# VH-VL binders against q9h9l3, part 352

Target 1, 176 residues: q9h9l3
Amino acid sequence: PRKMVAIDCEMVGTGPKGHVSSLARCSIVNYNGDVLYDEYILPPCHIVDYRTRWSGIRKQHMVNATPFKIARGQILKILTGKIVVGHAIHNDFKALQYFHPKSLTRDTSHIPPLNRKADCPENATMSLKHLTKKLLNRDIQVGKSGHSSVEDAQATMELYKLVEVEWEEHLARNPP
Below, E stands for the ipSAE of ESMFold2; O stands for the ipSAE of OpenDDE; V2 stands for 0.75 times the mean of E and O plus 0.25 times the DockQ between their complexes.

## First folded at step 17 (VH-VL)

Design EE73 (framework fv_unasnemab; at its last look DockQ between E and O 0.65; V2 from the best seeds 0.70)
Fold by ESMFold2-Fast, scan of step 17:
Structure EE73 (fold): chain C 176 residues (1-176), chain A 122 residues (1-122), chain B 107 residues (1-107)
Amino acid sequence: as target 1 above (176 residues)
Amino acid sequence: EVQLVESGGGLVQPGRSLRLSCTASGFTFDYHYMDWVRQAPGKGLEWVAEIRNKFNSHTTYYADSVKGRFTISRDDSKSIVYLQMNSLRTEDTALYYCARDEFDSGYYMDVWGKGTTVTVSS
Amino acid sequence: DIQMTQSPSSVSASVGDRVTITCRASQGISTYLNWYQQKPGKAPKLLIYDASDLQSGVPSRFSGSGSGTDFTLTISSLQPEDFASYFCQQANSYPRTFGGGTKVEME
């Protein structure tokens, strides 16, 4: 199936003590890693903590950012009806305030054969950085200036492609 | 209403230059790859050039027959894609189509303009 | 460059007939193949993308199949509006290339 995209979101802290995670950037790539969507997103609530070391988001990115409601509509148009690949993807869907069907969702943090290939416990939740280094021999999320959601989405798609045939066959026999 | 309108075609002598324009409306232009495809009178389709979207660095690709002579470019603020044609040859005579390229499921041209005619003749 | 060989170059058919058009790539292109319809004096129209996905608004009598090097476009029951030229196009690599076309004519 070619109706498959990978997503990665960056969140900033809003609410008391910045403990609420609000969407501030979203990147979506196609099967080959070409970028379909990559926008900074303005949360409806005041940003208390940019979490810049991890998110890469700075105040300057918010000046021309797409308002949450508009960005959400654009993103959902791309995701609807497609297999969506992500890493710990429940966090992305929560930030988008969106339900994606489980039958069309692929979470690279919960694919036993992928962990097995990485010499990790089959049911452990491993970081994207670790799986990418172990299986693709590539360093991502390097430095302290924040992560690239484009880089993360591309790595996530490449990781899924390593187990795609095996995992799609498993899901066909064991529907979620 | 999604629409592409080509312009700039005409009669031109061999060795001269011509610039085609394609004005887009009704969609988020800067999110799409854009293509030029030509068709010589009574012949089939020939892909000419592609320019990628703003998220993929506006990278450009060309058919071997036009490489070094033609340049594809875009102005996202005006929703226009251009084809600059230099050192024109009689075999460049064709109807030139502008097309929108979707790439969410494979790569495919889902919207086409009506085309603009280029005739290269002495 | 990937060469696309399309056959037949023309076919005469009657309304209600099943029409099959084939397209062969000189190299493997996975499923990165599209089919377009072109009526006289009109721009091409997308019918099928990614080998087998039907474009919105296209009648269900059109279907595509294949992967790798061999692809087929089928019209299950030809209608009067289907007399046109059909072109395959590979999108696996640059440059993008089209097949030579198949003209479906009235018998």
Scores: ipSAE 0.865, ipTM 0.927, lowest interface PAE 0.5, mean pLDDT 94
Fold by ESMFold2, look of step 18:
Structure EE73 (fold): chain C 176 residues (1-176), chain A 122 residues (1-122), chain B 107 residues (1-107)
Amino acid sequence: as target 1 above (176 residues)
Amino acid sequence: EVQLVESGGGLVQPGRSLRLSCTASGFTFDYHYMDWVRQAPGKGLEWVAEIRNKFNSHTTYYADSVKGRFTISRDDSKSIVYLQMNSLRTEDTALYYCARDEFDSGYYMDVWGKGTTVTVSS
Amino acid sequence: DIQMTQSPSSVSASVGDRVTITCRASQGISTYLNWYQQKPGKAPKLLIYDASDLQSGVPSRFSGSGSGTDFTLTISSLQPEDFASYFCQQANSYPRTFGGGTKVEME
């Protein structure tokens, strides 16, 4: 069998007008939701917009944060060779400045059987919050304190488990 | 380069206490689960206790044979895991191993120390 | 607690032989089954984790298979350094439990 982990990241705004999304927290969980990694990450450039309402990142989190270069090395070591599950996961890989093999990538925002289980349009891009509420009867990302990347990674893994057998068989028949 | 070194074993009377230490080096200690496993002379392996990493609240688990008597703990700043053994019994006589537990796929002890011997006799 | 029944208790074998060791769990443990090798006076060494994954540095003559309750460790062609004791261990549930061991010894 293949090793499988779930990842979720939080980003802050850097660059002109804070429009560039830079990695500021990353959480990785195993198949059972146990936490392999959860660190705040200091972007290599000035933070223009903490985006705290959504990211949950505040200035105090950056005081002892792991520098991006070091954190990226730690994270990629965990991801290499594994099936990586995420939600809209291309954004996480972009923030990591990393390309993960498509054959080892699972994106819960683009899995038709998962949408069908939620009584949602097959090809819709569904939010993690909606899928989690509908399929797991859990509220995540509540309030305005920002998201928890640990909570989100755990929810993402549980969602994938609902369709894992069907989707893995589908991908075996239809390699990306 | 990855090493686990146990210490604190010895000869002790029943009812007494010992504290075992396991000093870790060569890896990111605070990211790993750590376990104690024991082996009585001429016998098989018996799992004793586990302590999870900092991201999982350092939660602890114990074999039924040691619950209430043994306490596993860790000091991540020193890269040390401890086993406090109280109310020792003759059946606790064993070689005690410290092990690093990986959990990226399943749960498995990929690095072991050489062990420290505990002998409980009157 | 999950009981692990390991068989045989010992195997008398020669260099070049195929050796098969089995391990049965008292309830389903998915693939959460590990195999360790132990030589006299030495610490256990991980061979196989997650039922079938070979640990780095372990020779390819070792293989593991199974899921659920029935598991097998196979040594395809026994080498002199393979005379040792072998233990299975489940990691599905706490407490973690080991099989009783299999001693592979020289004929």
Scores: ipSAE 0.815, ipTM 0.911, lowest interface PAE 0.9, mean pLDDT 94
Fold by OpenDDE, look of step 18:
Structure EE73 (fold): chain C 176 residues (1-176), chain A 122 residues (1-122), chain B 107 residues (1-107)
Amino acid sequence: as target 1 above (176 residues)
Amino acid sequence: EVQLVESGGGLVQPGRSLRLSCTASGFTFDYHYMDWVRQAPGKGLEWVAEIRNKFNSHTTYYADSVKGRFTISRDDSKSIVYLQMNSLRTEDTALYYCARDEFDSGYYMDVWGKGTTVTVSS
Amino acid sequence: DIQMTQSPSSVSASVGDRVTITCRASQGISTYLNWYQQKPGKAPKLLIYDASDLQSGVPSRFSGSGSGTDFTLTISSLQPEDFASYFCQQANSYPRTFGGGTKVEME
């Protein structure tokens, strides 16, 4: 089925010490890698740490950022009823304060056939960067400018497509 | 209710210009790709142009038959997609439909307008 | 460009008949194939997308199959309201292209 989307979120630090991860950008791509959604998002609380080196988020990005409540509504509308693919996707859902049905979730950080294909231990948690390099021969998250959530979402989708048939069959036999 | 309404059609002479409009309502317009499809009298369907959403830089695609002459554009604030038709030819005579592309996987047109007629004749 | 060859161009059938329309792409298009129905004086209506997925609200007597280059639209039991023209359309590459159409008319 092609009713799949891939999601990647970037978080900033909020709270007294910046230890709370708050959604600051969300990117969603379809099965073909087309961008369905890509917005900077304004957290409800003051940003203490932009975590720019990882998130790529800067203060300037928050000037016209979409308020969290509005963005969440937009994102949920896109995700509803879809198979959602992500890498360590529980973090994205947590930041969204939303949990997608497990049966419709695909986490590329927990797909043994994907790790096997990359000559990694099946039960290990590998980074998106490593899997992308190994299986797609592509470098992502390069430099110190932070991640591109669009790039990461696209990579995640492409990785999943490598094992889609096998994994979907597995899930059909072993529903979560 | 999801709806598309085309306007701007008419009778024009060859070489002239015409601008079609398609007004969308009932859905989140700026997320969707939009297409123009035309149908000559008694003929089949012909894809004309596509414009993608703002997240894809409003990238445009055209049929070879209209490249260099037609321009597809959109105003997301007004939920309108346009088709600027220049250097019109008799073979451009058709009913012009605007259509919405599917939101999630894309590339299929699930909503169509009723069309607006363009007649190019001397 | 990808050429879509649709056959037959027309078919005469009776209510209750099984009708099959085929569409062949000049090159592989995976499952990026859609089927539309058009009645006289009306805009096209999406029936099937991604080769085999039934659009919401479309009767189950319509079905699509195929992948790669050969595709089929089937009406299991033709109903009076099904007399119309049908078009396939590839969405694999640009330019998007339609088949020539099939007119299903009453015998």
Scores: ipSAE 0.621, ipTM 0.864, lowest interface PAE 0.8, mean pLDDT 95
ESMFold2 (binder alone), look of step 18: mean pLDDT 94; pTM 0.958

Design EE74 (framework fv_unasnemab)
Fold by ESMFold2-Fast, scan of step 17:
Structure EE74 (fold): chain C 176 residues (1-176), chain A 122 residues (1-122), chain B 107 residues (1-107)
Amino acid sequence: as target 1 above (176 residues)
Amino acid sequence: EVQLVESGGGLVQPGRSLRLSCTASGFTFDYHYMDWVRQAPGKGLEWVAEIRNKFNSHTTYYADSVKGRFTISRDDSKSIVYLQMNSLRTEDTALYYCARDEFDSGYYFDYWGKGTTVTVSS
Amino acid sequence: DIQMTQSPSSVSASVGDRVTITCRASQSISTYLNWYQQKPGKAPKLLIYDASDLQSGVPSRFSGSGSGTDFTLTISSLQPEDFASYFCQQANSYPRTFGGGTKVEME
């Protein structure tokens, strides 16, 4: 393979009424799904809502969490110069306050051939859970104890690998 | 500056035990897979064992020639990886290298220590 | 276990020569192949990873190619410091295995 990683982030609610999404966990895996990075991250702002049902984040995870500025530096060092795969990845980049080049970004929520393989409309935005069940016959994000960003990043990489050859060829002929 | 320093080698009789250590510095040790690779006098390289990082459950792997006799382990708080060598054989005589395993694009040993010599002889 | 067959076992060459070393895997390893250089009395040094990626700080005269089972390391114009042993290594599966090595000697 090429220099390619998959990412998934978890956010908690900060700011008024907990409506601001702040980074609280980031997982990055390599092409084979091995974990390069998985840290709880302490937001610089007070956490109003842990959003535990979705994020899996609890107060205990913040005790030894890496401060945002340090974590951001570590994460960006891994992502820079690599093809980064994610699902609805704009949310992850927004939480990281980071701009990744479009030519090196792969969003599994916006890959028409992937939707086609799942018998879904090509331009629909399908959830990671749905695509993973349809194409990999695997249940992720099970239960109400929160999602695993590691599990999500691994599923995202496996989904991309199903269309990698076809999609990279398409992008080479139709550069963004 | 990345540094790996092996220690613990020596002369031992067949059937005895020896523990090798590799002290790492200059990088975030608990983020890396660590490996032991050996080289018998005048021979090529032979991979011995690997221990994965904290994010991959410190899973261990061994070459068939050492399974059941050698144990790889690590102490992330001290940045040390160990190789416990039991039931040593004359065939285990070699220079033992500690290597850092980078895995962001493939899997490769980007830094090596100078090695520590193990001689198993009666 | 995946066997790595490396050829030639030794080659005599002069400064300025183009040198090629071949490595063959007993089964497909995709691009999970690395090349290392070792000088007498020294630890190995990484040259190429993932079949064709040049390690930072390694001179551009070194290049790697191949995928699946057949791989090549090329030194486009041999320099005095390149007389050394070279080893390929597969990282596709456990156990990890090395080729037998190639010694590049002065003519």
Scores: ipSAE 0.852, ipTM 0.923, lowest interface PAE 0.6, mean pLDDT 94

Design EE75 (framework fv_unasnemab)
Fold by ESMFold2-Fast, scan of step 17:
Structure EE75 (fold): chain C 176 residues (1-176), chain A 122 residues (1-122), chain B 107 residues (1-107)
Amino acid sequence: as target 1 above (176 residues)
Amino acid sequence: EVQLVESGGGLVQPGRSLRLSCTASGFTFDYHYMDWVRQAPGKGLEWVAEIRNKFNSHTTYYADSVKGRFTISRDDSKSIVYLQMNSLRTEDTALYYCARDEFDSGYYFDYWGKGTTVTVSS
Amino acid sequence: DIQMTQSPSSVSASVGDRVTITCRASQDISTYLNWYQQKPGKAPKLLIYDASDLQSGVPSRFSGSGSGTDFTLTISSLQPEDFASYFCQQANSYPRTFGGGTKVEME
């Protein structure tokens, strides 16, 4: 079945010294990389640090951003019942204040066969940028004006598809 | 909840133009791909055109039989998708359906309007 | 363009029968195939999407299977409301194409 989407979120710093990561953008793509959702999201707390170098979020993006509670509802409606692929996806789910079943979660930062194909230690947590360059021969997250969560979600789906058959077979034999 | 209402059909002579509209309600219109599918009297279904959502640049696609003559467009602020039909031919005679294209799990038409009839005849 | 060949063009069946409709694509379409039901004077209704996923609200007697080029729609025990036309449709590439349809009629 193609009930599979990939997600990538951008976070900004809120709370004391900007140490709390709050959702500020979310992108979701389907199996073929077509964009199902891509919205800037307004955190309920004051933004202390836009973390623009990494998030790509600037003050102007917040002007027409979707409030967190509304965005969360839209996002969860898309994710529910689907296999969700992400990279270090626990950070995205935490920012969404959401629990997705482990049986339907695929984290490309913790798939041993994927690291193996990239000639990396199976137990290491490799960056999305590194895996994408090594396995897809593509540079992502280029420059210093911030990352594209659409680009990251698309790369994440493509990486998963490289190991999909063998990893799904592994999960069927070794359910989470 | 989800409703699609087509309008603009009618009787026209060959070579003339007609614009169909499809008004959508009950869902976040600008998040969906929208399609036109037609059915000639007593015949099967024929896909006509698609326009993608705002996140995919409103890219358009057409069946070869209508390329260069038909234009699909949308107004997300009004939740309307249009089909501008130019240089109409008798073979364009059909019931024209508006369909919502869900693409979260494959690509499929999960809601259809009742259709609007276009008759091209001298 | 991908041609969808649907068979049979028509089938006469009785309530309680198992009915199988086949659809063949002229090239590999993975699982990007949908099945629609159409009753006289009505718009088509989605039954199955992505080859085998049952649309919500559709009775479990309908099932879809297949991948690549060969697909089937099965009605395990035909009911009176199932006498209708059925169409397959590929969504692998543009243009989207439909099969010619199968009319399931009484007797």
Scores: ipSAE 0.856, ipTM 0.923, lowest interface PAE 0.5, mean pLDDT 94

Design EE76 (framework fv_unasnemab; at its last look DockQ between E and O 0.58; V2 from the best seeds 0.66)
Fold by ESMFold2-Fast, scan of step 17:
Structure EE76 (fold): chain C 176 residues (1-176), chain A 122 residues (1-122), chain B 107 residues (1-107)
Amino acid sequence: as target 1 above (176 residues)
Amino acid sequence: EVQLVESGGGLVQPGRSLRLSCTASGFTFDYHYMDWVRQAPGKGLEWVAEIRNKFNSHTTYYADSVKGRFTISRDDSKSIVYLQMNSLRTEDTALYYCARDEFDSGYYFDYWGKGTTVTVSS
Amino acid sequence: DIQMTQSPSSVSASVGDRVTITCRASQGINSYLNWYQQKPGKAPKLLIYDASDLQSGVPSRFSGSGSGTDFTLTISSLQPEDFASYFCQQANSYPRTFGGGTKVEME
């Protein structure tokens, strides 16, 4: 089935000492990697730490950014009823304050056959950067100006497609 | 509700130019790919051109029959997609439809306008 | 370019009949195949997308199947409002291409 999208979110620090992770960008791509959604999102709380080195987010991106409540509604309309692929996707869902059914969730950080193809321990949590380099021979998250959530979502979808047939068959036999 | 309204068609001589417009309403226009599809009198459908959304760099694609002569463009602030048609030929005579391209589950034209007629004749 | 061969070009049918229309791609297109209905003087209307997904508001008597190169649109019990032309369209590759159409007309 191609009712499948991949998601990656960027978070900034809010709350005391910037320890709370709040959604500040979300990218969603379709099965072929085309971008369905890519918006900067304004958290409802004051941003204490932009975490720019990792998030790529700067104050300028918050000007005219979509308010969290509106962005969340837009994002959930795209995700609802679809298989959603992500890497350590629980962090994305937490930032969205959203529950997606486990049966429709695919986390490329916890797919044993994918780690096996990368010559990594099957039950280890490997980074997106490492898996992408090993399996797709591509460098992502390059430089110190922050990550591209579009690039990350696209890499995540491509990684999942390497094991899609095998993993979907596994899930059909072993429903979550 | 979603609406697409085409305009700009008419009678034109071979070698001349026309610009078609499609005004969209009722949805987030800049999130969608937009396409032009034409239909010659009594014939089937022919895809003409596509322009991608703002997230995919407004990349454009064309049918071989119009490549180099037609240009698709869009103005997201006005919710309008355009088709600039240059060096028109008699075989360009058709009803021109504007279509919204949904691409969350495959790629498909879920809404169409009523079309605008282009007649290229001497 | 991917050529879409649609058959038959026309079919005469009666209300209640099962109608089958086929579409063949010159190359593999996965499931990126859509079906449209067009009534005289009207714009096309989406019926089926991604080979087998029924568009919201389209009656369940319409169904699509197939993958790769061979695809089928089925109308299980033809109704008076179903006399129309039907077109398949591939969206796997650029340029996007349509089949030649099938006219479903009254016997």
Scores: ipSAE 0.857, ipTM 0.924, lowest interface PAE 0.5, mean pLDDT 94
Fold by OpenDDE, look of step 18:
Structure EE76 (fold): chain C 176 residues (1-176), chain A 122 residues (1-122), chain B 107 residues (1-107)
Amino acid sequence: as target 1 above (176 residues)
Amino acid sequence: EVQLVESGGGLVQPGRSLRLSCTASGFTFDYHYMDWVRQAPGKGLEWVAEIRNKFNSHTTYYADSVKGRFTISRDDSKSIVYLQMNSLRTEDTALYYCARDEFDSGYYFDYWGKGTTVTVSS
Amino acid sequence: DIQMTQSPSSVSASVGDRVTITCRASQGINSYLNWYQQKPGKAPKLLIYDASDLQSGVPSRFSGSGSGTDFTLTISSLQPEDFASYFCQQANSYPRTFGGGTKVEME
């Protein structure tokens, strides 16, 4: 169960009008919240919109940022063979241009027992911020400085841990 | 191939200082926590210190027996972890191992060096 | 500090024997318990991590079990190369602490 990591990525806007979401930061934490990886990442294309209010990414962060290709290799090495926990994790994988096996993926935005515990509709998609507040009594993504991917990854892991036993049993009976 | 090579051991008098080095190769050094573990002659293993990676601010932890006297540090650019030992005591006499924490959680030592011997004697 | 108590301190056994070594923690450490083998004049070698996970390359005759405070290392059928010292180690809290060790000797 501890061969589990949580991931959170921040994206910036590239391409025409900045509508393409490109990976600009990736944070990975282990089961205990220790940071295994946290790097700013340089997209292969010119950044049009830093989306700083949400992403927390600023131009200065790109000065020594890790090139995407290199970062992707580093990240994939960490994720390979692990259970990967994330929130709306399909977005992270898309930004990474990588898709983890479904059987080894845990998306906290789609775990009915987690929503139930938070007194939310089981089939609703709740925000990480909301779930974290309800279940962990912790405020994340506060202020105008943008998200902290480390904080978000840690919160995601903590949320999953609340329902880990139940959900893992469910998955064992109902493999994806 | 992962390799850890300790150096810097020797014979010193009580109260003196010694700096151990551990040169790592064969893996991404700056991602891993690194630890020192020592073993007195004919005795068991004793954890000495740990230093975490750059993502965890190189946070350090020490055994009570060495707190205030020993300092663990690392140079990620050189893939080296150090143990500065000050105010050495006779009970510090031991074989000192450098050990790598596993990458996933850093909670077990999957690779060990051969060790370097520190002898503190009058 | 978490004290790790290994038992026995030594055991005499023969090739083919089942050998069991226990490690007790002074308080709960979940599954943060590792087992190491050390042969004379050699560095410790990781055998089991997280209480029951077998390190790559370690023979399947080695197994670990337990959680909380009581842990067990089992060698199902002792081989000549298994005569060595064995140590448990908790990684639940700092300081990290080792058991006192168990020496498996030839009968």
Scores: ipSAE 0.650, ipTM 0.872, lowest interface PAE 0.8, mean pLDDT 95
Fold by ESMFold2, look of step 18:
Structure EE76 (fold): chain C 176 residues (1-176), chain A 122 residues (1-122), chain B 107 residues (1-107)
Amino acid sequence: as target 1 above (176 residues)
Amino acid sequence: EVQLVESGGGLVQPGRSLRLSCTASGFTFDYHYMDWVRQAPGKGLEWVAEIRNKFNSHTTYYADSVKGRFTISRDDSKSIVYLQMNSLRTEDTALYYCARDEFDSGYYFDYWGKGTTVTVSS
Amino acid sequence: DIQMTQSPSSVSASVGDRVTITCRASQGINSYLNWYQQKPGKAPKLLIYDASDLQSGVPSRFSGSGSGTDFTLTISSLQPEDFASYFCQQANSYPRTFGGGTKVEME
């Protein structure tokens, strides 16, 4: 059988005017929500905009943060060979400079049965916060201290479990 | 190369205390759960205690037979897991293994030390 | 606590034989069942985790199956190095618990 993990990342602004999104935190959880990885990551470029309202990242988090190259190696070692669940997961892979096999990728922002359970249009792109409130009766991303990538990864895994049997069967019948 | 080296075993009288250490190397120690498992002479395996990683608050769990007497702890800066054993009984006589508990898929002990012997007798 | 009942307690077999060991949990443990091999004077060695996943470096003659309460370890063609004790262990719930073991001996 396939091993499954969930990932969520937080990004900061680098490059001209802080418009480039660079990885500054990554959290990975197992099927039961236990935390396999949760580190602050120092981007290879100067940070222009911490984006703290959303990212939760502040200067003090970067003082002992793991350099990007080292963190990327640690993260990819965990992801390799596994089904990886995320929400709008293309953004996380882009920040990691990595492409995970499509057959091993699950994106909770693009699963029609999940939208149907939430009484949402099947082809809509729904936020993690909205799906989590609707389907798990849980408030995430609360307050002004930014998101928790641990909390978000855990919520993403729980959302996937709601449709796991149906969606895995669908993918077996319709290989990507 | 992953290595787990237990130490601190010995002969002690009932009612006394002993502290075991397990020194880990060759992996990112503070990312892993760590366990103690024991084996009485000629008997099977008995799980004793677990301590979770730094990301899961170092939460601890114990077998009923040792609750209130044994304390598992860890020092991530030194890559050491400890087992403080108080109020020792003859029934605690065993070879004590340190094990790495991997939890990427399921939960399992993928590396074991050679063990350290604890003998409790009068 | 979840009790693990392992059978048989011992088996006598010859090289080339198919050996089957059964482990039964007192309540459902999904697929959270591991198998370990232990040779005399040595630490246990992981063979199979999550009921059916083969650990790296373990020969393909070893296989695991089952879910829920009933699990099986199979050695398809016994080799001389396979004479050892085997233990199942559930990881569904704390406390973690082991079966009583199965000693596989040369006939």
Scores: ipSAE 0.729, ipTM 0.892, lowest interface PAE 1.3, mean pLDDT 93
ESMFold2 (binder alone), look of step 18: mean pLDDT 93; pTM 0.954

